# VHH binders against q86b00r158to499, part 30

Target 1, 342 residues: q86b00r158to499
Amino acid sequence: PRNSLQRAIDRLKNKFGISLKGSFEEEFYLIKKGDNNNSSVASLLNSIEKLDHGTFANYHSLDCYGDILEKITNALEEQGLPIEQLLSESGSGQFEITIDYTDIMEACDRHIIVRQTINSIASYNGYIATFIPKPFDGLVGSGCHAHLSLWDTNDSNLTPDANGECGLSLVNQFFIGGLLKHSKSLTALFNTTPNSYKRLKPFYWSGCNVSWGLDNKESFIRIPSSPFSATDGCSNFEIKTIDHTSNPYLAMAGIIHAGFDGIENSIAPPPPTSLFDQSVLNNQLIPSNFEDAIQSLKENHYLCENIGNDISNAFIHVKLAENKILKELSDDDQILKLLELF
Key: E = the ipSAE of ESMFold2; O = the ipSAE of OpenDDE; V2 = 0.75 times the mean of E and O plus 0.25 times the DockQ between their complexes.

## First folded at step 15 (VHH; framework vhh_rezetamig_d1)

Design u03 (at its last look DockQ between E and O 0.65; V2 from the best seeds 0.00; counts 0 for: pae E 3.3 > 2)
Fold by ESMFold2, look of step 15:
Structure u03 (fold): chain B 342 residues (1-342), chain A 128 residues (1-128)
Amino acid sequence: as target 1 above (342 residues)
Amino acid sequence: QLQLQESGPGLVKPSETLSLTCTVSGGSISSSRYYWGWIRQPPGKGLEWIGHIYHSGNTYYNPSLENRVTISVDTSKNQFSLKLSSVTAADTAVYYCARPRTYHYDSSGSYVLGFDYRGQGTLVTVSS
């Protein structure tokens, strides 16, 4: 898979003089371990809710999260990982860490190290860190949103153009056109378990609409604005659907080949949409289940061939077998099984 | 300041090949940010898109002209060119080289590619 990504990187660079940089927003829950509290989904929720109640009754309980978060942060800094952001939703037990962007291969390598570090530090300190896409029906899901940008051979950011649509250069708009063309197939690479699709619902801000737009959290491609977007353009674009079930090397290889198609064939994306105006365009959604996503990938001979037919066939067979086993489990048993993996 | 300048013969005989060159100054044609294109305006008509090219050599052409048009790029000279074969009087127009920047769909659903820089244009007349 890592070799497949390297081929994709080389292909984009050799043909167009373009390289991809990016970073991931690593979203996860911290669940405090108990004697028997972690043997069911209900006990996992209780462990999170117990920490929320401790906040109301004991202000020192917020410092317990602060302690584990500080240890995680210190461990990442000791490994030379430049943390851009650490965010927390008060009372939810969910956190996100974003590492500074870099060349996409290194970003994928960093993604793996961040997950390993968070899991190790959490376990050492009496916590379970979970990256399951939708571990709790009543709580927000966890993704690993990718922030991406295109760069030239002179290390200049090609993504922004203050006068372009949504503050993007034309070449980046065509890259996005390719991403949207292939979005249903890419979903198979991004969201590889039945649980993934419990997170991918309209109005969950998961990015299920096959569209793009400035600050549109419901679009497959979100263009983040900044205070300087009107003068400098928008420096990156975001894919919100990716979750931790994905192999980051395959996900990024797919992204590069899809964007390559857009640039090579001048594939114009549709007009951008706002959060409130999806009704004007054809309202396509990404697949709502893995079986439909993987079928789209099977039929996408362009992506399969460029990723590598042997690699794509192996991925398809392994993930179909894994999904079959997971779907035989109850929703709760599926979560408990996934805790061993994510 | 980016400038585009068309050059080439102003008169072409029917059935021959129309050939134009666009010289880019004040910017690089090899920039990965942009595409480079040709448009024309026949007498008394609106602008008609001919095609565009990326610095790597990849092209996209107006389907109505596709079998007669070739756009090429020479990054070492900072130039791109248009060849239109088998011309007739219907190919008489003012030809512009241009840099596309954005797109939109018009009210009829037709794709329209916008341009931020355009040459001053050169009249090419096809006649005996």
Scores: ipSAE 0.449, ipTM 0.787, lowest interface PAE 3.3, mean pLDDT 86
Fold by OpenDDE, look of step 15:
Structure u03 (fold): chain B 342 residues (1-342), chain A 128 residues (1-128)
Amino acid sequence: as target 1 above (342 residues)
Amino acid sequence: QLQLQESGPGLVKPSETLSLTCTVSGGSISSSRYYWGWIRQPPGKGLEWIGHIYHSGNTYYNPSLENRVTISVDTSKNQFSLKLSSVTAADTAVYYCARPRTYHYDSSGSYVLGFDYRGQGTLVTVSS
C-alpha cells in the first residue's frame, strides 16, 4: 500500500509538477475501564463520562481526562510529532488531535503512529481508546478528516486563489472535480466497514453529499474558510468522509489518482454548494453501504489500474470477506470485534 | 506585468487551417498554477471559449470545436498556439489568447470560466 501511494505521488509530480501535502484530524473516544470485568458495549457506554462540551476549557472536563491527555500529548511530542491542536469534540469523552501538515506520505505515516500511540498510552493507563466510526448509536461518530493542499516544485501552495471559486485556484478546482467524479469509488477506500456507514448519514456533518463548498460540512469536500484574509484565498480543502478504518496509503493513492484525472482532463466541479442549498443535499449522496461503495471501486478501472490491479483486487476481496463476517455478527459483537482492530 | 500577444495570419481560405501563436511575457507558462487558452468572438456574437492547455501539454477543448482544434505549448519559447482546421466563414472572429483563472457561479446560476488576462485580439477572416 505504501508503494502504491509513492507511485501516485511520483505520477503527480512527474506529470504536473505538483505535490500533495496534508494532515489528519484524529477523532476518538476515551473510555475509562471500570472495575467491572464486564466488557459489554453497554458497560463501555456507561463508562463514558458525561462531559459538558459546551465549554472547550471546562476545567472539569480537563480534570477528568487531563492526565491521560497529557500523557498522550507527551508521548506524541517525544516521538517528534508536532501537535497542532488537541480538543474535545461533541461527544462525551470524544477528542480530536491534529498533527501539522506535511508531505502526504509522511502524513500517512504519522497517522499510523498517532493511532498506535494513543491506543498504547490509553491501554497502559487503564483506558480504552477507540477510533471506531460509530462506536455507540447515541453518540457522535468519529472521523479521520483529511486536510489537503497542492504544492508546486518551488514549495508554493497552489491551493489558494482569492479570485477563484471558494478561494481556490483553478488547478485545485480541477483536482476537486476529479475527486467528486470518483467519490463513490473513493468511499470504498475511505470507509471499509459496515459501521463506517452508520456514521455517514445526511445532516450529520459527515460529508455524505457529493459536493464541495465553503464551510459546508455536509459536502464530500469542505473548503474551510481561511482565517486568511479574503485576499489570500483558502489554503486547503477537507475530505470529511474518511474514517480510521481506511488504509491511509490506499486512501491517499486513490485521492491522488482521482485528482490527477481532474487535472489531466480539466474536470470542472459542479457549482459549489452552501448549507442553504437543500436541493443538493437530497440529490447526490455517496454510497450508503459498503457493498455499493466497493462495487463502484470494482467498476472503476481507472482507479484500480493506477492504484495497482493486484493491490486493488486484493483490497476488494479482503474487505468483502471482512464485511461479510462483520455483518453476520450482532451489533454489539460487531463493535467488540472492531474494538480489537481500531 | 503579464502580457499576452496573438500573432498569425489575418486571412485564411475556406477548408484551410487557421494558425495562431500567443507569446507570453512577464510570466512563465511553465507555472503549475495557471492554464493558457484561446477565446474568440465572431462578429455580432458573444465570446466563445475554444480551449486551454496546461504546461504538461494536457488540453481541454470546447466540445463544439474539439474535432478541429489543436492547442500546443512551447515552454522554451514561452508560447502556446492554436490550430483550427477546416475553417469556414463561421470561424471568422477576433481571436484572443487568454489565461483562464477560475470557474465562477454567476448571478444567473451559470457556472462559467473566467480569465484574468487576455491579448488584444487578432481578427481572422475566412474568405476565398
Scores: ipSAE 0.877, ipTM 0.952, lowest interface PAE 0.5, mean pLDDT 92
ESMFold2 (binder alone), look of step 15: mean pLDDT 79; pTM 0.799

Design u04 (at its last fold request DockQ between E and O 0.72; V2 from the best seeds 0.75)
Fold by OpenDDE, fold request of step 16:
Structure u04 (fold): chain B 342 residues (1-342), chain A 128 residues (1-128)
Amino acid sequence: as target 1 above (342 residues)
Amino acid sequence: QLQLQESGPGLVKPSETLSLTCTVSGGSISDSRYYWGWIRQPPGKGLEWIGHIYHSGNTYYNPSLENRVTISVDTSKNQFSLKLSSVTAADTAVYYCARPRTYTYDSSGTYTLGFDYRGQGTLVTVSS
């Protein structure tokens, strides 16, 4: 998988002199282990609920988990991972850590290390860290949002253009056009479990709509607005649908090849949707289940070929088999199984 | 200040090739943020997009003109050019070079190229 990403990187660079940089927003839950060693989903949920009653605001959540978060932060920093942001999310016990953006290969490497570190520190300190997309039906899901930008060989950010649509350069618009074109197939790379699609729901700011626009959290591609957008443009674009079930190397390889297609063929995205539009949402959605997503990928000869036919085929077969097994399990058993993996 | 200037013959005979060059000043065509394009406006008609080029040489043409259009770039001269072969009276127009910034849909659902900078235009008349 890593080699596939390298080939994608080389392809983009060789043809257009463009490189991709990025960072992941790592969303996850921390669950304090109870004294009863009960590892049931209900027990885990109860542990979270008990904490919820004590934390009324994001600030209080951070305070309650201050010790463990500090240990996590220290461990990451000791490994040379520069933390850009640490936030408490809307769910009790849910947090977001973002490492500074870097070259896309390194960003993927960091993603793996960050998750491993968090899991290790949590376990050592009597917590369970989980990166499951939707660990509990009544709680907010967890993604790994990718913030991406295009760069030239002079290490200049190509993404911003104050005169461009949504503050983006035309080359980046075409890149996004490619992403939207391949959005269904990319979903198979981004979301590889049935549980992933429990997170991906319309009207929950999960990016389910095949669209792009300023500050539109329902869009597959969100353009974060900047106070400086009028003068400098927007510095990056965000994909919110990606979760931790993805292989980051394959996901990014897919993104690069999809974007490459956009640039190579000048695929303009549709008109941007900066505000939530229900009519648009209803008409163009990413796949609502893995089977549909993986079918889209199977039929996407362009992506499969460029990612690599062998690795694509292997991915498709393995994930289909895994999903078959997962779907035979109860919801709780699925979560327990996923807890072993993520 | 970015400036675009068209140059080339104002008169072309039928069946010949129209050739124009756009000279860019105040900015580099090698800037990877931008594309460089050609548009035209026939007398009494609206603007028609012809095509654009990236500094790498990657091109995209209006499908209606694709078989006759060639756009090229010379980064060393900070210029890009248009060739339109087999011209007819229908190709008489004011031709503009431009820096596109976005694509939009017109009322017919067809892509239209938005631009932030454009040359003054040059009239090219196809006549015997």
Scores: ipSAE 0.879, ipTM 0.955, lowest interface PAE 0.5, mean pLDDT 92
Fold by ESMFold2, fold request of step 16:
Structure u04 (fold): chain B 342 residues (1-342), chain A 128 residues (1-128)
Amino acid sequence: as target 1 above (342 residues)
Amino acid sequence: QLQLQESGPGLVKPSETLSLTCTVSGGSISDSRYYWGWIRQPPGKGLEWIGHIYHSGNTYYNPSLENRVTISVDTSKNQFSLKLSSVTAADTAVYYCARPRTYTYDSSGTYTLGFDYRGQGTLVTVSS
């Protein structure tokens, strides 16, 4: 998989003189280990509810999160992983850590280390950290959003153009056109478990619409704006659907080959959409389940061949088998099984 | 300041090949941000997109012309070119080289380009 990404990086650079940089927004829940060892989903949810709300003295709940978050950030800094941002979801036990962007191969390597560090520090300090896409039906899901940008051989950002649609250069728009053309197939690489699709629903801001737009949280491709977008253009674009069940090397290899197709064949994206535009309600959606997503990938000979036929065939067979096993479990048993993995 | 300048014969005989070159100055054809294109304006008609090219050589052509059009780049001279084969009087037009920046979809499901820079244009007349 890491070699597949390197080949994709080389292909984009050799043909077009373009490289990809990015970063991941790592969302996860922290669950305090309870007296009963948290052996059921109900006990896990109760542990979150107790920690977030505490008794009527909320000081203890704040102190519990502050301490573990400090230990996590210190561990990441000691490993040379500079934290750009740390956010909390009020009352939910969910957090988000973002590392500074870099060359995409290094970003993927850092993504793996961030997950391992969070899990290890949480475990040593009496917590369970979980990256499951939708561990609790009543709570917000966890994604692994990717912020991406295109760069030339002189290390100049090619993504912005203040006079381009959504503040993007034409070449980046064609890259996005390729991403949208391949979005249903890419979903199989991004969202690899039945649980992933409990998060991927319209109106959940998960990015289910096969569309793009400025600040549109319902779009597969979101273009973040800034106060300087009118002068400088928009410096990056965001894919919101990716979750932690993905192999980041395969996900990014797929993204590069899809964007390559867009640049090579001048594939324009459809007109951009806004969050409150009624046309968003009628847009195509990504697959609503893994079986449909993986079928789209199987039929996508372009992506499979470029990723590597051996690698893509192995991925398809392994993930179909894993999904079959998981779907035979109750929803709660799926969560308990996924806790061993994510 | 970016400038585009067309050059080539102003008169072409029917059935022969129209050949134009665009010289880019104040910018680089190898700039990975941009594509480079050709448009034309027949007498009494609006602008018609012909096609465009990226510095790596990949092209995208107007479907109505694609079997007669070749666009190429010469990065060493900072130039790109147009060849239109088997010309007829209908190919008489002012030809412009241009840098596309925007697009809009038409009703047929293809898109048309908006350009931020174009040359002064060169009249090519197809006549014996």
Scores: ipSAE 0.638, ipTM 0.866, lowest interface PAE 1.7, mean pLDDT 86
ESMFold2, look of step 15: ipSAE 0.616; ipTM 0.863
ESMFold2 (binder alone), look of step 15: mean pLDDT 79; pTM 0.779
OpenDDE, look of step 15: ipSAE 0.869; ipTM 0.949
ESMFold2, fold request of step 16: ipSAE 0.592, 0.572; ipTM 0.845, 0.833
ESMFold2 (binder alone), fold request of step 16: mean pLDDT 79, 78, 79; pTM 0.787, 0.779, 0.786
OpenDDE, fold request of step 16: ipSAE 0.874, 0.875; ipTM 0.951, 0.950
ESMFold2, look of step 16: ipSAE 0.493; ipTM 0.803
ESMFold2 (binder alone), look of step 16: mean pLDDT 78; pTM 0.773
OpenDDE, look of step 16: ipSAE 0.860; ipTM 0.943

Design v01 (at its last look DockQ between E and O 0.01; V2 from the best seeds 0.00; counts 0 for: pae E 10.1 > 2, placed apart)
Fold by ESMFold2, look of step 15:
Structure v01 (fold): chain B 342 residues (1-342), chain A 129 residues (1-129)
Amino acid sequence: as target 1 above (342 residues)
Amino acid sequence: QLQLQESGPGLVKPSETLSLTCTVSGGSISSSRYYWGWIRQPPGKGLEWIGHIYHSGNTYYNPSLENRVTISVDTSKNQFSLKLSSVTAADTAVYYCARPRTYTYDEKTGTYTLGFDYRGQGTLVTVSS
């Protein structure tokens, strides 16, 4: 849990003098509790249609939800969690909340609090907030994208280098090399339900390609540019695949140990890719289902040992059992079951 | 509702520069969630992707055109633009601005389809003396 992440943080700091900072983009849907208490997927979709009214949803969704969004924002600010961004995603009734980045342990703690606060405020006001990765067929999935950066012991950002590939320092490129090496195993930590893999499809901008690149939404590692990237470099990198089914402490422990491997062994990432690059079709992909992802993790003795063998073994057994139960359900029943959890 | 509207000259002389502007309404061009792009359809042919731009100014061009294409943004006017230099009759087409959406896999047919979620009405640009 948190102790495994603390050991990972200490390991990276003690060996290399590097600390990780980050934040999560929290994507979720708000669903108005309807006359039938939203006991089925059809009821859920009808509730969204009533509030959203079709193809005009992006503008109308903000108007319909103004009061609940203000209450959520106020509650987060009162808890000392200032909102960096609140956005309406292009899906019907979907929103994104991001708070300011901080030390990675605090970022994980804040991630839990943000999710709890959104759920509580929604419930109090007659809504269901759902973080299910793919709750609605044909609508945009929900992730919790992690934005990360490397810092030295003097609190200086080590990630940017305007002269480096994709505006990144060499040490950050090695960190990314490690992440890509371990990406298939990390997927088991990031995406822990059968539903997760309905979101993680090629060409969905979900980050399924085992690659990296500037502004490449198909890549496992996206490097966000800004108007200042040409002069200052890029200040952070993004892992797009993480969803709310993950335990953030285990996910980040895995990330740190994978990046540690990259730095320690000077693992260069492959050349970066772009969305228009013809080589996108030849890229390796992350696993397309949980069974393959968890098998990759089982075989990754490096990650399992560093996370903690007892913790990794317990995670593997619990998640396999949970996935077995979920896969016995129809697609609609899976959504209803997951709605109780996310 | 998001709307995209092309504007610019409908007639361009050979060897000159084709210049079009797309005005975006009902949405913000500076949003970090979207790309903004240009497609064209020559007479009797399918759609051809020209390129797209991210709000940062970073561009991605079709390799067959990249030496002649410039796409730019003007966030103050909520507009983005296309310039295609050294045009010939082969550049005669209906030009559309669009908000790209990447490929979607159809598991029934096993195929990927290139798409976009919004497109302008299009503007015919003829290259002729």
Scores: ipSAE 0.005, ipTM 0.391, lowest interface PAE 10.1, mean pLDDT 82
Fold by OpenDDE, look of step 15:
Structure v01 (fold): chain B 342 residues (1-342), chain A 129 residues (1-129)
Amino acid sequence: as target 1 above (342 residues)
Amino acid sequence: QLQLQESGPGLVKPSETLSLTCTVSGGSISSSRYYWGWIRQPPGKGLEWIGHIYHSGNTYYNPSLENRVTISVDTSKNQFSLKLSSVTAADTAVYYCARPRTYTYDEKTGTYTLGFDYRGQGTLVTVSS
């Protein structure tokens, strides 16, 4: 998988002189292990400490999770991972950590290390860290949002253009056009378990609409309005649908090849949607289940070929088999199984 | 300041090839940020986008002209060119080289248009025997 991404990186660079940089926002839950040997999902849910979300990083939050979060932060920093931010998210006991952006290969490497480190520190300290997309019914899901940008060989960010649509350069618009074109197939790479699609629901800010736009959390691609002056454009775009079940290397390989297609063929994205545009609700949706997503990928000869036919075929077969097994399990057993994997 | 200037013959015979060159000054066409394109406006008609090129040589052509259009780039000269083969009277127009910046959707017309921030002054090319 890593070699596939390298090929994608090389392809983009060699043809267009463009490189991709990025970072992942890692959303996860921390669950304190109870004294009870009951490892049921219900027991785990009950063990989630409720945080006052009205005040982020308040004393209460620090009191409840401050020690473990500090240990996580220290462990990551000791490994040379530059933490951009660590925040409490909407769910009780849910957190988000973001590492500074870097070259896309390194970003993927960091993603793996971050998850492993968090899991390890949590376990050592009597917690369970879960990166499951939708670990509990009724609680907010956890994504792995990717913030991406295009760069030239002179280390200049190509993404922003104050005179471009949504503050993006034309080349980045075409890149996004490619992503949207391949969005159904990419979903198979981004969301690889049945549980993933419990998170991917309309009106849940999970990016289910095949669209793009400024600050639109329902869009497959969100363009964060740049804190930078309106004169500089937007510095990056965000893919919201990715979760931790994805292989980051394959996911990014897919993204690069899809975007490559956009640039190569000048694929304009559809009209952008904004937070205030209700028409986004009528847009085409990404697949609502893994079977539909993987079918789209199977039929996408362009992506499969460029990612690599062997690795694509292997991925498809393995994930189909895994999903079959997972679907045979009860909802609780599925969660328990996923806890072992992620 | 970026400047674009068209050059080439103003008269072309039917069935021949129209050839124009755009010379860019005040900026490099080798920038990975920008595309470079051609637009034309026939007498009494609206603007028509012909196509564009990336510094790598990657091109996009209007489907209506795709079979007759060739756009090329010469980074060493900071130029890009247009060739339109098999011209007819319908190809008579003012031709502009331009730097496209965005696709915009016009809700009124339901169409997409490629916007540009810089273009040349234009050059009239007449197809006549």
Scores: ipSAE 0.721, ipTM 0.900, lowest interface PAE 0.8, mean pLDDT 91
ESMFold2 (binder alone), look of step 15: mean pLDDT 78; pTM 0.756

Design v02 (at its last look DockQ between E and O 0.01; V2 from the best seeds 0.00; counts 0 for: pae E 18.5 > 2, unsure alone 64.5 < 65, placed apart)
Fold by ESMFold2, look of step 15:
Structure v02 (fold): chain B 342 residues (1-342), chain A 129 residues (1-129)
Amino acid sequence: as target 1 above (342 residues)
Amino acid sequence: QLQLQESGPGLVKPSETLSLTCTVSGGSISSSRYYWGWIRQPPGKGLEWIGHIYHEGNTYYNPSLENRVTISVDTSKNQFSLKLSSVTAADTAVYYCARPRTYYYDEKTGTYTLGFDYRGQGTLVTVSS
């Protein structure tokens, strides 16, 4: 799968002189181990602190977790992984770590190290770190959002254009057009467990609408604004649906080949949508379950061939078998089994 | 610097319509990048999102209030307004106008709530005979 990503990177660069850079927003829960060894989902819920009731404050979580978060931060920096941000997210006991963006292969390698480091530091300090997409029905899910940008051979950012739709250059709009065309197939690569689809609901800010737009958290592709967006354009775009069940090399290979299709065939995206626009309710959605997503991927000969037919066939076979096993478990038993993996 | 100021009656009779206006200064309500909204806090309770409006008139309301709420914009006066019909004592609260900035999903109400980067001083509206 790393070799598949390298081929995708080379393909984009050789044909168009374009390189992809990015980073991942790593969302996760920290669960303090208790006397009962946290052997049930109910005991896991009792072991985390919930956010304050109000919509406008998340301050309590950082006060309770300061020491473990500092140890995680220090360990990442000692490994040469400078943290751009560490935030308390909307869920009680939920946090986000973002590393500075870099060339996409290195970003994927860093993603692996970040997860390993968080898990190791948490375990040594009496915590369980979990990246399960939707570990608790009443709490927000955990995503692995990718922030991406396109660069030319002179290392200039090709993504922004102040005069372009949503502040994006035409080439980046075509890239996004390709992503949206392939979004249902890409979902199989991004969201590989039944639990993933508990997170991917309308109005959960998961990005399940096949659409794009400025600051639109319901869209598959979100365009983040900044103080300079109106004058300089938007410097990157975000894919919201990716979660930690994905293989980052395979997911990113799919992204590159989908975007390549968009550029090569000049696929314009549909008009952008606004957050809370009535049209969000009428947009096409990504598949609501893994079986439909994987069927879309099976039928997508373009993605399967470019990723590699042997790799794609192995992925499909393994993930269908794994999903069958997980679906035979109760919801609670799925969570407990997924804790061993994510 | 942007400032928001609420104005309107502090006392409203039951079954009547609560009406508030927010005057925006130090910025333009017609900016293509912002929504303008209303939030309230009943006595001794948490903040509740009411709704917001884009300068071209698109409105988004809290589903629990949707059938009673109207938010409107007057770009010529750089103002936006709240009307809440058929009020009861449960609508007694401090009302704030605001400019939303961040997004939160409130799973208890099944709706998105927006945080704010600017908020007025608030005005108490009491519903009483």
Scores: ipSAE 0.000, ipTM 0.125, lowest interface PAE 18.5, mean pLDDT 80
Fold by OpenDDE, look of step 15:
Structure v02 (fold): chain B 342 residues (1-342), chain A 129 residues (1-129)
Amino acid sequence: as target 1 above (342 residues)
Amino acid sequence: QLQLQESGPGLVKPSETLSLTCTVSGGSISSSRYYWGWIRQPPGKGLEWIGHIYHEGNTYYNPSLENRVTISVDTSKNQFSLKLSSVTAADTAVYYCARPRTYYYDEKTGTYTLGFDYRGQGTLVTVSS
């Protein structure tokens, strides 16, 4: 998978002189292990500390999580991972950590290390960290949002243009056009378990709508708005649908090839959607289940070929088999199984 | 300041190839940031985007031109060119070279429009026997 991403990176650079940089927002739950050996999902849910979540700066207000979060932060920093932000998310016991953006290969490497580190520190300190997309039906899901930007050979950010649509350069608009074109297939790479699609619901800010726009959290691609100036624009775009079940290397390889297609063929995205445009939410959605997503990928010869036919085929077969097994399990058993993996 | 200037013959015979060159000053055409393209305006008609070129020769052509268009770049001269083959009277127009910047949707027309911030002064090309 890592080699596939490298090929994608090289392809983009060699053809257009463009490189991709990025970072992942890592959302996860921390669950304190109780004294009871009951490892049921219900037990885990009950073990979630219901705290008033404030900003990370209020460590002391989070008496239950302050120590573990500090340990996590220290462990990551000791490994040379520059933390951009750590904050509480909407779910009780849910947190988000973001590492500074870097070259996309390194960003993927960091993603793996971050998850492993958090899991390790949590376990060592009597917690369970879970990166499952939707671990509990009544709680907010966890994504792995990717913030991405295009760069030239002079290490200049190509993404922003104050005169471009949504503050983006034309080349980045075409890149996004490619992503949207391949959004159904990419979903199979981004969301690889049945549980993933419990998170991917309309009106839950999960990016289910095949669209793009400024600050639109329902869009597959969100453009974080920034103050515009004559020389400024939006510095990056965000893919909201990615979760931790994805192989980051394959996911990014897919993104690069999809975006490459956009640039190569000048695929304009549809009109951007605004935060207030709710009518678009019912027009075009990403796949609502893994079977539809993986079918889209299977039929996408362009992505499969460029990612690599062998690795694509292997991915498709393995994930189909895994999903079959998972679907045979009860909802609780699925969660328990996924806890072993994520 | 970026400047674009069209050059080429103002008269072309039917069935021949229209050839124009755009000379760019004040910016490099080899940049990965920008696209370079051609637009035309026939008499009494609106602007029509012909096509564009990006980086080291990646091209897009308007499907309406039925594969008669070739756009090329000469980085050594900081120029890019237009060739339109098999011209007819319908190809009579003022031709502009331009730097496209963005797509936007025009709700009034229901179509996508390519916006540009810079273009040349334009050159009239007449197709006549």
Scores: ipSAE 0.850, ipTM 0.940, lowest interface PAE 0.6, mean pLDDT 91
ESMFold2 (binder alone), look of step 15: mean pLDDT 77; pTM 0.759

